# VH-VL binders against Apical endosomal glycoprotein (Mamdc4), part 27

Target 1, 160 residues: Apical endosomal glycoprotein (Mamdc4), of Rattus norvegicus (Rat) (q63191r268to427)
Amino acid sequence: SHHMATDFETGLGPWTQLEGWTRNFSAGSMVSPAWPHRDHSRNSAYGFFLVSVAKPGTTAVLYSPEFQGSVSYNCSFTFYYYLHGSEANQFQLFVQAQGLNTTQPPVLLRSRHGELGTAWVRDRVNIQSAHPFRILLAGETGPGGFVGLDDLIMSNHCIL
Below, E stands for the ipSAE of ESMFold2; O stands for the ipSAE of OpenDDE; V2 stands for 0.75 times the mean of E and O plus 0.25 times the DockQ between their complexes.

## First folded at step 15 (VH-VL; framework fv_bebtelovimab)

Design m5 (from k5 with heavy chain Y32S; at its last look DockQ between E and O 0.78; V2 from the best seeds 0.62)
Fold by OpenDDE, look of step 15:
Structure m5 (fold): chain C 160 residues (1-160), chain A 120 residues (1-120), chain B 109 residues (1-109)
Amino acid sequence: as target 1 above (160 residues)
Amino acid sequence: QITLKESGPTLVKPTQTLTLTCTFSGFSLSTSGVGVGWLRQPPGKALEWLALIYWDDDKRYSPSLKSRLTISKDTSKNQVVLKMTNIDPVDTATYYCAHRGYAMYYFDYWGQGTLVTVSS
Amino acid sequence: QSALTQPASVSGSPGQSITISCTATSSDVGAYRYVSWYQQHPGKAPKLMIFDVSNRPSGISNRFSGSKSGNTASLTISGLQAEDEADYYCQAWKRDNVVFGGGTKLTVL
C-alpha cells in the first residue's frame, strides 16, 4: 500500500529533473484563459500543479527517478494531465530503459493531442521493463494553450 | 497597459559595439512564459528578428547574427539589453523591442523603435 | 531569400477585398508554425493584426481575416479603406527562430 505519490503541493518530490516544466497555481497566476481554475490534488485555486512553459517548437520533458526493472506489469503509473486552449497541445508518456552498457531509446506508451476541455484527465499505464527505467512526461503547448500535470502516483510495486 | 521603449545611441561608428536598452512596464520578466525580443528594420526594408530572452534567462539569437549579439535582462529594473559588436553601416536600422507572452508565437506589443545610424 | 515569401505589392480600390499571401518554401512546410500578420504605417511600429493564422486581437477590425491552405497563409482585407494603405508582414516561428516575410506594400487606389 506504500507508494510514491507527488501532488506538487510542497515541491517536486522525486521529480526533480525537468526541462520546460514549472510548478505553479491558478490564483493570481493565471496567464491565459486556458489555465485551469483549480488543481487536481486539492481542487483549489491555490493548489499546485506543473505547467509546460516550453518555448515555441520545443517540448517540455519531466523525468522520473530511476526505477528497478520488472518482468511483470505490477508496477503502474497513475497521473492526471490537463490539455486546454489549443488543438495543437500535445502530451506524451515515454518509458526509457537503461541497458547494461547503453540507454535505450524512449518507448512511447501514451500520446494525447488537442483540446480536451476544462478538466483534469486521469490515465494509468502499466510498466514492464527488463532493465532499470525512467518515465518521461513530455508536453508541448499550442498557441494560447495550456498543458499541465498533477498527482503523479507510482504503485508500490515500482521500486526505486 | 504594456509598454516598451528603446533607448541608446542614435549614432555609432563602424566597428563599435552598439548597446540598446529596452525599458518596459505592464509586465514582468519573472512571469513564466514571458519573453522580450529585439527586432530591427533597415530603412525601406523588411523586419528582421535579432534576439529573444525569456523569463528563465534562456536566450535565442538570429542564426545569421548570433556571433555578434548578446542579450541580457535585469528583471528588477524591467530592462532588457542588446549588444551588437562590430557594427557596420549595413546595421543602420530602426531597432524595436517587443513583448512575447505565454504560449505566443508572435509579438503583441512593440516599442516605438529607435533609429540607429552607423556612420564614420 | 526569405523563408516566407510575400508579394512585393498589392493594390485595390476602396470597398474591394484584397488578399496577401505568405508562402513557406516546400522544404520547410512543416517547420513554420502559426503565422501572424503585422500592419505597419510609415514611420510607425508594426501592429499585430492577426495571430495564429486566423485569430484577431481585440480592437482589430473584422475586415481583417486570416487563413491558411497548404504552405500558404493569407491575409484578407475586406471593404478596403484608405487607412489600410500600409506595409504588411507575415511572421512565423521555426523552432527557435523567428522569421518574417519580405513584406507587402498595399496601395489603396
Scores: ipSAE 0.704, ipTM 0.892, lowest interface PAE 0.8, mean pLDDT 94
Fold by ESMFold2, look of step 15:
Structure m5 (fold): chain C 160 residues (1-160), chain A 120 residues (1-120), chain B 109 residues (1-109)
Amino acid sequence: as target 1 above (160 residues)
Amino acid sequence: QITLKESGPTLVKPTQTLTLTCTFSGFSLSTSGVGVGWLRQPPGKALEWLALIYWDDDKRYSPSLKSRLTISKDTSKNQVVLKMTNIDPVDTATYYCAHRGYAMYYFDYWGQGTLVTVSS
Amino acid sequence: QSALTQPASVSGSPGQSITISCTATSSDVGAYRYVSWYQQHPGKAPKLMIFDVSNRPSGISNRFSGSKSGNTASLTISGLQAEDEADYYCQAWKRDNVVFGGGTKLTVL
């Protein structure tokens, strides 16, 4: 029942379905002016984050493990995101109930778009689902942009 | 700094398979977001995009030529290879390889090009 | 032919400004919102002049500028000089595919 935190410093943790997200860091890997100079978890040029691949016409999607149903408002998800370098950057957070199913419609909880400057932005959602669920994180990088994630934290009331 | 160079045969016969190699320096195809494209230009005509390979081995092909094209990479050799099957005289062109970096919707560095002439 | 239409040729005298257009068909609305421009001298590889509609790469003269209105992107060359005589291509990314315009020959009179 411990809270689940993923800072990407040694890998992906429990976030296993990477379609278009990659793990990277700022120093020695920065290849774009939109790239953050520091990650969030360590505030370091050598700290790791996830970055959306920037293949035109492609949305990056990341899935959580399955959580038990949560009708309690105590199940919360805190995350940090970074949108810089393009007005066309997009980030969306969904919850998909009844397991990972390609036919189930996900429910949109957060949508962020465009240019948010050079700081990591904190956000939090409270999750309510009568059935087992997964969190979906979707990113789409615009021209010359960067879309990133760090510090994905589920409260200890979100049960695997 | 970033350089690309095309190599391969200059004269080929119809029905043969054309193999072109792009050898590059100043970047790595292990770097997230990086890609190498192939393009061509028939004499006196417009540029035409052929294929693109990304650092993660994902590939894109021109829809009209997809059945004849294969793109591959060897990251350790800094090379990208294009194969085009069933060569025809209409395939006579200068062939270019070109770099794109992370989040680029364009090609920022180009090779000098190599002319491939297809005989009768 | 191409989904990106350019005039076949444009001419101007030294010191003038000229504009080269690149127009997408309405059936591709939204697909061509990020247009780039290349200059190609005879016998040479294309050189990137403008990316993402209006941005100049480092080392490109501010005589070159780009803009877009509706389905038409424009490359403007001010203070025209003899070395600007070349072919110019617009390029866009249609979903996950690359598309080039037919090219425009610029003649400096």
Scores: ipSAE 0.431, ipTM 0.775, lowest interface PAE 1.9, mean pLDDT 85
ESMFold2 (binder alone), look of step 15: mean pLDDT 91; pTM 0.939

## First folded at step 16 (VH-VL; framework fv_bebtelovimab)

Design n1 (from m2 with heavy chain L52Y; at its last look DockQ between E and O 0.52; V2 from the best seeds 0.51)
Fold by OpenDDE, look of step 16:
Structure n1 (fold): chain C 160 residues (1-160), chain A 120 residues (1-120), chain B 109 residues (1-109)
Amino acid sequence: as target 1 above (160 residues)
Amino acid sequence: QITLKESGPTLVKPTQTLTLTCTFSGFSLSTYGVGVGWLRQPPGKALEWLAYIYWDDDKRYSPSLKSRLTISKDTSKNQVVLKMTNIDPVDTATYYCAHRGYAMWYFDYWGQGTLVTVSS
Amino acid sequence: QSALTQPASVSGSPGQSITISCTATSSDVGAYKYVSWYQQHPGKAPKLMIFDVSNRPSGISNRFSGSKSGNTASLTISGLQAEDEADYYCQAWKRDNVVFGGGTKLTVL
């Protein structure tokens, strides 16, 4: 299968609208023990990922470009996130559909809280929308924690 | 090893502007998540937060004192400066600067503090 | 008027366990996050003892522990020792505001 994948190794790809996220890697740049030692894409200390740099208590939000879905075929979104170093860490995935005249409220599809260990966690959501939609990835970092993203993969039934 | 040290006048007259400097070592304000805050403690009273400056020059102030406070940094000198205008005897306190790290809303390292007395 | 309320003083004998409470007095229950505790000896700077409710920094004795229930955070000191005699302050965060409790004087009898 062919996917539209963003691994952040060379840039942000189509994920260019972001608030409180930054692209970084671990080698020589870790600012906390909670940082992953390796990215997911390359399993490398020099591999890039997104990290929440939003101020404490504030939410970092990453916005996808607008996608077209299908009611007949499942658009799927596979992603990896890293929540470590604090039980107060939060990650949420929203889907926001664009109606004919107005944008619909975001719909929460995933919500994770707490300390999930020193591993990138894989997740996948199926998105069925009669309207164009965007994906919102929100992270809030707890005290001494780390919230990160890597390898955002859209199925070929998600049309850009 | 992280260390911080406060410096400035120990005696200030009312209505003047108090300028305090925090000189630190063991960390840099160019590092993501790093910040330095100012706090104070009147004699025999509780601790009070004054201001905080982040690595990206973002600043936060105590809501009650915001109009009187200005915090700034010189990353190259490892210094953070706090200015407080219209000083009053009620501002007599030990003033501390303190460090906090990435994603932390607490202060893990403190200076020894400097007592500032406001008197005519 | 403080957003966080502590008892003015607590006391205990050596070897005993004592608890200091820190209660949010705001109408917004649960609004204050990331409770931390500081120990302060006379004439000294505060020392971080607990952060994020129950975590100990490196080098802090395991006699110090933190917990939270509802809108009240608690610092527990077990096996009380003479050197534990100090002022203790709780601290929390709300939006862009850092708030402290009024402090608790711990006397070791």
Scores: ipSAE 0.409, ipTM 0.816, lowest interface PAE 1.5, mean pLDDT 93
Fold by ESMFold2, look of step 16:
Parts: C-alpha cells; sequence; structure tokens
Structure n1 (fold): chain C 160 residues (1-160), chain A 120 residues (1-120), chain B 109 residues (1-109)
C-alpha cells in the first residue's frame, strides 16, 4: 500500500527537472496539432502532463529521487508516454547507480522512437541495482512533434 | 500577422561593436516554443546563421562567431537584440531577424533586412 | 565554405522541370537533418518554400516539391515560370546549429 506516484497536476512531486521538461495541459492554448487532447491521469483537456521542449538536437532530462539498492524484482516503474507528430521523436529511460566514488554510466532500459499514434501508452520496467540509483527520463522532440509523460508510478518496493 | 523589422546603424567603423534590434509584432516571446533568429547575407553571397534565442531565454550561436556575438531579448518591448564585437569589413552584410514557432525547425517569417556597411 | 554544397547555377526553359541539389560534405554523412528550402528574389528577404525535407507551406505552389536520398536533398520545380528565376538556398540542422547551403541561381531561359 506504499508507493510513489506523480501525475504532475500540482507540480513535479519528487522528480527533478534538469532541463527541457515542462508541465503543461491541452486546453489553455492550442500549441500544436501534435499535442494530446487530454492528459492521462485525469483524462481531461485541463489535466497536466510533462512535455519535452521542441529544440533541435536538445534532450530533455528528468531525474527521480535516489532509491535504495533494489535486489528485488518487485521494484517496478510504470509510466505513460505519448509520441506523436514526428518520426524523429525519441524517448529513453535509464537507471544510474549512485553513491559510488566515480560517476557510473546510465544503463538504458527503454528506448522508443517516432510516431506512436494518439493514445497514451503504458509501459513498465523492473529495476535491479545493487547500489542506490536514480531513474533518468530523456525526451527529444522532432520537428512538428510532441513527446510527453504522465503518471509516473513506483511500486512500494522501490525504497527512498 | 507576424512582422519583424531590423534597426541599427547602417555605417560602422572597424573594431566597433554593432548593435542590431529586431522589433516584432503578432507574436510574443512569452509564447511556449517561440524563438527569434539572426542571420546575415554579404552582398552577392550566401545566407549565414548567426544566433537564435528561445522564449525561455535559451540561446545558440554560430560556432565560428560565438566569441563575438551576444543575443538578448526584452519581452515587454517585443525586441531581440544582437551585439557583434570587433567589426571588420568582412562583416558588411544585410542582417535579418526571423521568427521560429513551436517545433518549427525553419524560419517562417523574416524581416526586410538592414544593410550594414563596414568602412575600411 | 558551407558544409552543404549546391550547384552555383541551374537553368531551364519555361514549362520544364528542374532540380536543385543540396549535399552534405562526406566528412559528416547523415549528420545534417531537417532540410528546408528558401527562395530569394533580388533585394527581398528569403521566402520559405519547403520545410522538413518535403512539406510545402500553405500558399506555396505544388510545382515545388522536396525530397532527400542519403546525404542529398533536392528541390524540384516543375512547370518553370519566369517568376521562378531567383536564388535558392537549402538549410539544415547539425545538432542545434543552423547551416545554409551556398545558394543556387536559377535562370529561366
Amino acid sequence: as target 1 above (160 residues)
Amino acid sequence: QITLKESGPTLVKPTQTLTLTCTFSGFSLSTYGVGVGWLRQPPGKALEWLAYIYWDDDKRYSPSLKSRLTISKDTSKNQVVLKMTNIDPVDTATYYCAHRGYAMWYFDYWGQGTLVTVSS
Amino acid sequence: QSALTQPASVSGSPGQSITISCTATSSDVGAYKYVSWYQQHPGKAPKLMIFDVSNRPSGISNRFSGSKSGNTASLTISGLQAEDEADYYCQAWKRDNVVFGGGTKLTVL
């Protein structure tokens, strides 16, 4: 019964924006026809999501808080993403070990590319790390496109 | 409709700093995804990109000219300013500012341009 | 020297079809993305004709089309008209930098 969930309705929750991700919603002003008509969490034109900035060659990056080492496959991360309007859209999910003397390279767990239609897509990863870790979410929006995130959910065995 | 207009000196001397102002209407640099770029074209020669600035104050500069360029915006005045230091006769060109919209990886609206002549 | 190579000039007679090429240097094959094309008449600002390789803005004649194969983008003008006589520039992106081709003077004979 203990889990961490972020729906972006009031902010980023425990997530840290390094650059390139912005909270926004569909109904305020139509930014682009590639934008979703509704968010995922509220199924509403007024519900909030994260959107990756559409800047050529620029990657948006979002970090989780640091979790304790996860030797159990019970630590799972469920998320919803939206890629539309460009075949050049990119989304990647990494895990990066923390608490070591040297910076460790992030490990790629998911990579999604291009056009995925007009629905929010659910995915889930199981996270295994002998060390404390962070999740990194990277987006890169192609021309005319949209890359978005909503409903980031960590299972109750992912421990801060 | 979106319009842009360049202003600044038409004659400058070598070593001076050139300051150009782009004044625009029909859009705001507060609008998500919007940006303004600066470009130039020496007489009879090709277009060359100089810099652009985004609504969130993010900035990019041509690598070959980066040490000489500064771009800034004043959102309340609908202006973007470009400064170029240490002007040389090779910098004689028509200078343009141009609009970029959300996820537009091209310049869709251009100013008429302003010719800047650098004396010898 | 521009990293995008265009022929210095091309010519064609009214009613013919012509193609203008834009080729990235071999040192960075595939590194240049999102090609756009601009038309420029003498004394005027450039006008966008094609964006994102092949998309035509509203109000641009369907006589103008764009394509890309490997490291070369192409602008094709069919049914040439006297008013098409102008300079044409390709523009691409290398990461977050804007790059223009050297330009092509189109002469309608």
Scores: ipSAE 0.615, ipTM 0.847, lowest interface PAE 1.2, mean pLDDT 88
ESMFold2 (binder alone), look of step 16: mean pLDDT 91; pTM 0.940

Design n2 (from k1 with light chain T94K; at its last look DockQ between E and O 0.87; V2 from the best seeds 0.60)
Fold by ESMFold2, look of step 16:
Structure n2 (fold): chain C 160 residues (1-160), chain A 120 residues (1-120), chain B 109 residues (1-109)
Amino acid sequence: as target 1 above (160 residues)
Amino acid sequence: QITLKESGPTLVKPTQTLTLTCTFSGFSLSTYGVGVGWLRQPPGKALEWLALIYWDDDKRYSPSLKSRLTISKDTSKNQVVLKMTNIDPVDTATYYCAHRGYAMYYFDYWGQGTLVTVSS
Amino acid sequence: QSALTQPASVSGSPGQSITISCTATSSDVGAYRYVSWYQQHPGKAPKLMIFDVSNRPSGISNRFSGSKSGNTASLTISGLQAEDEADYYCQSWKRDNVVFGGGTKLTVL
């Protein structure tokens, strides 16, 4: 009955199977003008976020824990992302059903790309799945760009 | 100011292992997103990429040469080392190391290069 | 053999403009999306002239410009000068592999 919120300030929380995302903050690793001056959760240069490692040909992927099926109600997922410094930045959100076959193809629910300015952008998806599922967050950083995540929030109806 | 310098033998014999060291200053391989690449250029021929190592020890190799190449780093010494096994006269070339920064799709600073000649 | 094809040579007279092409021969989606250009004088290391298709590093003359249309990137040099006589290489990525073009010798007549 409790919502799940991850602000990355003390770690990854329940998010697992991390590939190509790293936890970092603005002031301690100002490696590029494309980096946000502040995170979202604390509005601070020292607040933490996830950032894509920005290696050519590399997609960063973050997996949620497995949630129970939700056909009776919507599992609502709210998240903040930051795309700046490159028109080639890309962020995608997928849902992948579990339990019937662990290799079922993920279903794309959100795709965002390019230059979105110097602000964290809020979005929300509602998920209804007959089977247990995971959320996949994929990022690809373009030349000189930044792709970041902060404040991943699952509603009370997302049941572990 | 970023500088890189290649060092190693200038003359090697066939079948030996070539070891080249890139010593650099003005940046650290502990810096997020930084990488160092190795490239070569046979006399009168085109540039050819060999290998790349990232700050987090992730590595990439030219597919055609992967079985012969090993790249490694020593962050405390500001060095990157390339080893190439089973040297052949065709490997005669000028060898370069080069820097790339965060999210760069190019090499912005290059060493002067070192000529390695493989004897017959 | 290179997946990035450049003409072997180009020539121009002082004061004129020339263009050097770099054409990707792969149909791989997303490959060769961003192209950089290097100038190399004999006996010297390559020097970055253009990155990310069309951007100039600080200190590079605005006589050098880059563009890309479809699978072909172009380096244009206006107001040719004797010092522009050099080899020029394009460079890009196929997935996580670095790829260089075969090079173009520019002769200033």
Scores: ipSAE 0.553, ipTM 0.830, lowest interface PAE 1.4, mean pLDDT 87
Fold by OpenDDE, look of step 16:
Structure n2 (fold): chain C 160 residues (1-160), chain A 120 residues (1-120), chain B 109 residues (1-109)
Amino acid sequence: as target 1 above (160 residues)
Amino acid sequence: QITLKESGPTLVKPTQTLTLTCTFSGFSLSTYGVGVGWLRQPPGKALEWLALIYWDDDKRYSPSLKSRLTISKDTSKNQVVLKMTNIDPVDTATYYCAHRGYAMYYFDYWGQGTLVTVSS
Amino acid sequence: QSALTQPASVSGSPGQSITISCTATSSDVGAYRYVSWYQQHPGKAPKLMIFDVSNRPSGISNRFSGSKSGNTASLTISGLQAEDEADYYCQSWKRDNVVFGGGTKLTVL
């Protein structure tokens, strides 16, 4: 079966609408001990991931392309995130449905806050929407912290 | 070793434009997360933040002084410049530039400061 | 008039412990985050003493500590010494705006 998977190794893939996220890697680029030593995709210091901007009072938001759910099967979204170096780190996943004439407010599906260790954390959400929808991934970096994303995987029941 | 040093005129007349330069070493303003800020302190008064420029050329200004301030950087020279228009005697202060690192909500390294006196 | 309010002055004798408070005065008290503290001797640049509420930079004496309760951050100096006599400023962020307290003059008696 087909999955739309983005590992950020060669670019952003379809995740091209972003505010406050930067594609980067660890080797020679680490600016804080909070940075992961390796990405998730390749388990490499030279593997790429997304990192939230470290500007106070700002929230990084990554927007997916528009998806449609399957009639028979639930769309699922698997992703990996990294929250380290600050108890104030935040990560949130929203789903925003677009109606026929109006866009609905984003619905919070997942929220993580704090220090989660020196590991990429796997998560998965099922998305049910009667309307086309977008996924919003929001990150807020706490003091001395790091918030990152890697390996964004849509199930084959998510129709692009 | 991070160091910063402010330079510019120490005497400015009212209505003129004040141009201050921060020259730094020990870090690069091309490094992700890094910023350089300008702050000031009138004699015997509290510290006040003026502006901040980030590695990606994003800029922040004090809300009350935004209309008068312009901050810019020359990464190749390790310099940040602050311009303040329509100077007034009330702007007499010691002006500091300071380093802000990745994910820092503070300024960890400061220049020695330069006293700017505004007088006709 | 500052968004962060500090006492104008505090004093203590050598060996004592003193505390300087920094209270958010905005109607949106939750907007201010991650208070830091600076020490400033006359004619010198501010020196970072505490960052992110309670962390000490390398080289800073463990006599300096920071805490926060509600909308008030506090700097505590234990074992007060003559060289601690200085002005102390708290600093925070409100959204993308850097804010300072009015400063506190610490006198060592």
Scores: ipSAE 0.458, ipTM 0.835, lowest interface PAE 1.3, mean pLDDT 93
ESMFold2 (binder alone), look of step 16: mean pLDDT 92; pTM 0.944

Design n3 (from k5 with heavy chain L52F; at its last look DockQ between E and O 0.83; V2 from the best seeds 0.74)
Fold by OpenDDE, look of step 17:
Structure n3 (fold): chain C 160 residues (1-160), chain A 120 residues (1-120), chain B 109 residues (1-109)
Amino acid sequence: as target 1 above (160 residues)
Amino acid sequence: QITLKESGPTLVKPTQTLTLTCTFSGFSLSTYGVGVGWLRQPPGKALEWLAFIYWDDDKRYSPSLKSRLTISKDTSKNQVVLKMTNIDPVDTATYYCAHRGYAMYYFDYWGQGTLVTVSS
Amino acid sequence: QSALTQPASVSGSPGQSITISCTATSSDVGAYRYVSWYQQHPGKAPKLMIFDVSNRPSGISNRFSGSKSGNTASLTISGLQAEDEADYYCQAWKRDNVVFGGGTKLTVL
């Protein structure tokens, strides 16, 4: 069983299309009190994760590569996110079907708001799509807040 | 501690280009989320925002003055430069640069300001 | 056509409480977020007094407080003192734009 996992420790992996996300080092926690002191992958102050840029009124969006589901097995996506420092923090996960005659709007699968503490939160979604699809991870940093992503894991039934 | 200081000519002739420099300390413009803005205030009038530059060199300009403004940074020198073309007496004002930190919707530290008078 | 409207002036006696309003136009209510307030004495740079509607920076007197109701943010100064006499500006931030109110002159009688 081979799954695609991106921990951002050495790079973005296949998650190369991003707007408003930045690969950052947890050692930079001095930037803000809301900043995590440890990444999730290494559970260390010396690890990398994605950070939503803190530009007012903007939403950071990370795009996955195109995936295909399996007919017999469900594709699943496991990920870790960090929401701290502001009740206005927002994280959303969308799935957007590809390869259609017309562009389809993304479908919201997860929506989280607010202050979730000083811990990485694990979540998992099952993705069922009759068409190739992309995952969109959106983050909006509230005032004084922090929004982060780490350890994006696709199940082996998600075909790249 | 964070400090900012504006420098440049205090007297400019109409039609010329005004170049102001903000020199700061206590922070780096390479730090994620950080930015520096320029603002001005005509004598006896309200504050007006002019431009803003982010750590990643992303720039924002006042809609009404965008065509006349250019903001840039030299991270190694801890400087931000504002250029305003086609200066007019109406541009006479105290010009401020100010710091914006990560995830802030405000300016927490300001320079003392520099009065720029536009006159023939 | 300022996005934020403030009264031109307010006044109060020492010890009183005064409130300065900052009202966004209906079209801008959802666009401009997290009002902040600055105090400015003559010949001085603005000083941040309140940020994100109601938060007070370290070192700022607890006599200053902020609130918001509807499209109006308010700065309240309790126990008014002579040194509070200054201009006060509200400020908000949109994605690509920073806006200030017209300013309010506070006179301490």
Scores: ipSAE 0.778, ipTM 0.911, lowest interface PAE 0.7, mean pLDDT 94
Fold by ESMFold2, look of step 17:
Structure n3 (fold): chain C 160 residues (1-160), chain A 120 residues (1-120), chain B 109 residues (1-109)
Amino acid sequence: as target 1 above (160 residues)
Amino acid sequence: QITLKESGPTLVKPTQTLTLTCTFSGFSLSTYGVGVGWLRQPPGKALEWLAFIYWDDDKRYSPSLKSRLTISKDTSKNQVVLKMTNIDPVDTATYYCAHRGYAMYYFDYWGQGTLVTVSS
Amino acid sequence: QSALTQPASVSGSPGQSITISCTATSSDVGAYRYVSWYQQHPGKAPKLMIFDVSNRPSGISNRFSGSKSGNTASLTISGLQAEDEADYYCQAWKRDNVVFGGGTKLTVL
C-alpha cells in the first residue's frame, strides 16, 4: 500500500499553507526545557518537527492540500503531537469542506489541551466527505509551553 | 548575563522626531521566541508600554500611539530602535527597553532607562 | 484608562502581611489571564517579582507570593521590611498590546 508521509526532515512536503508553525529541531535551538528532547520521526535531537509560535493570544494554523471527496473510502490521517510545559497549551484538528459556492464552517474532530508529558502522542482520524476537503491543524502555546507536530501520515485513500 | 541600555538625546524640541536606541548583550534577536519592548514613565507617573518587536520582525504598537511610532531591529548590532514623531511636552519621560524570552508574557530584564525632556 | 486597576496606595507595619490587588476591567478577561508583578524603587528600573500569576523568579524571596481569583490578581508580601517600600505594577500581555496597571505605592510604616 502507498501513503503520503511528512516527517519535516527535508521540508514541509505538501503542507505549504501555514501561519505560526515553524520547522525546527531540539539540539540546534536550546530554546526552552519545554521543547522535546527528540523528534518523533528520527528519535533524534537533530530531527525536525513543527513548533507553534509562542506569542500571546496567537493561534498557529496548518492547512493540508485539498483532497478529493469520496463516499466509498475514508481518508485516514495519522499524526503525532507534543504538548508540554503549560496547562494552557491547545491543539485542535478540523476538517473543512471545499468546492462549494458558500464557504463551509470547519468541523472540529480533535481537541487536546494542557500538559501531556514528555512523549509524542499518536492519534488518527478517519475522514469521509462527499466534497473536496482540507485538514486544518491549529496550535496555541501557553506561557512557557510547547506545542509541536511531527509525522503527518495520510493513507492512500487521501487523494490529491 | 542579559543587559540592555537605552541611548539617545536627553533634550528635544516639540515637533522633532525622537530616536532611541536599545543596545543589548547576553542574548540575540536571532534566537527563537525572543523580543524587545519599549516602555516609558513620565515623572511621577505610571509605566506605559509603547512598542514591541519579536525575533521574526513581527511588531506591536500601543494603540493610542501607533501613528507616531516605528520600531526596528538590527540583529547584527544587537540593537532595537524606536522612533517617535511629532514630539510634544507630554512625551517627557524616562524611556526603558526590556527583554522578553521564549513564551514569556512579561519582561524579565530591563535597561536602567534614559530621561528625555521635551522643551516648551 | 488601563484595563488593569490597582489601588493607588497601601500601607503596613514591619512584620505584617499586605496584599495589592490588580483587577481586569475589560470584557475580554481571557486575554488578561496571566498577570506579572514588578517592584520599582525610586530612580530604578522595574524588577520582576512574580510571573504568570504565582511564579517567583530565581532569587526572589518567598515573602512575595501571587494568586488570582476570577479577574483579580493579588500580590502578597509577608513579613514586611523597610526595603519593600516601593511602587508595584501588575502587567498582562494581550495579543496586540501589553497592559500595565496604574501602580500601587507601598508604604512601610
Scores: ipSAE 0.645, ipTM 0.864, lowest interface PAE 1.0, mean pLDDT 89
ESMFold2, look of step 16: ipSAE 0.628; ipTM 0.857
ESMFold2 (binder alone), look of step 16: mean pLDDT 91; pTM 0.933
OpenDDE, look of step 16: ipSAE 0.663; ipTM 0.883
ESMFold2 (binder alone), look of step 17: mean pLDDT 91; pTM 0.934

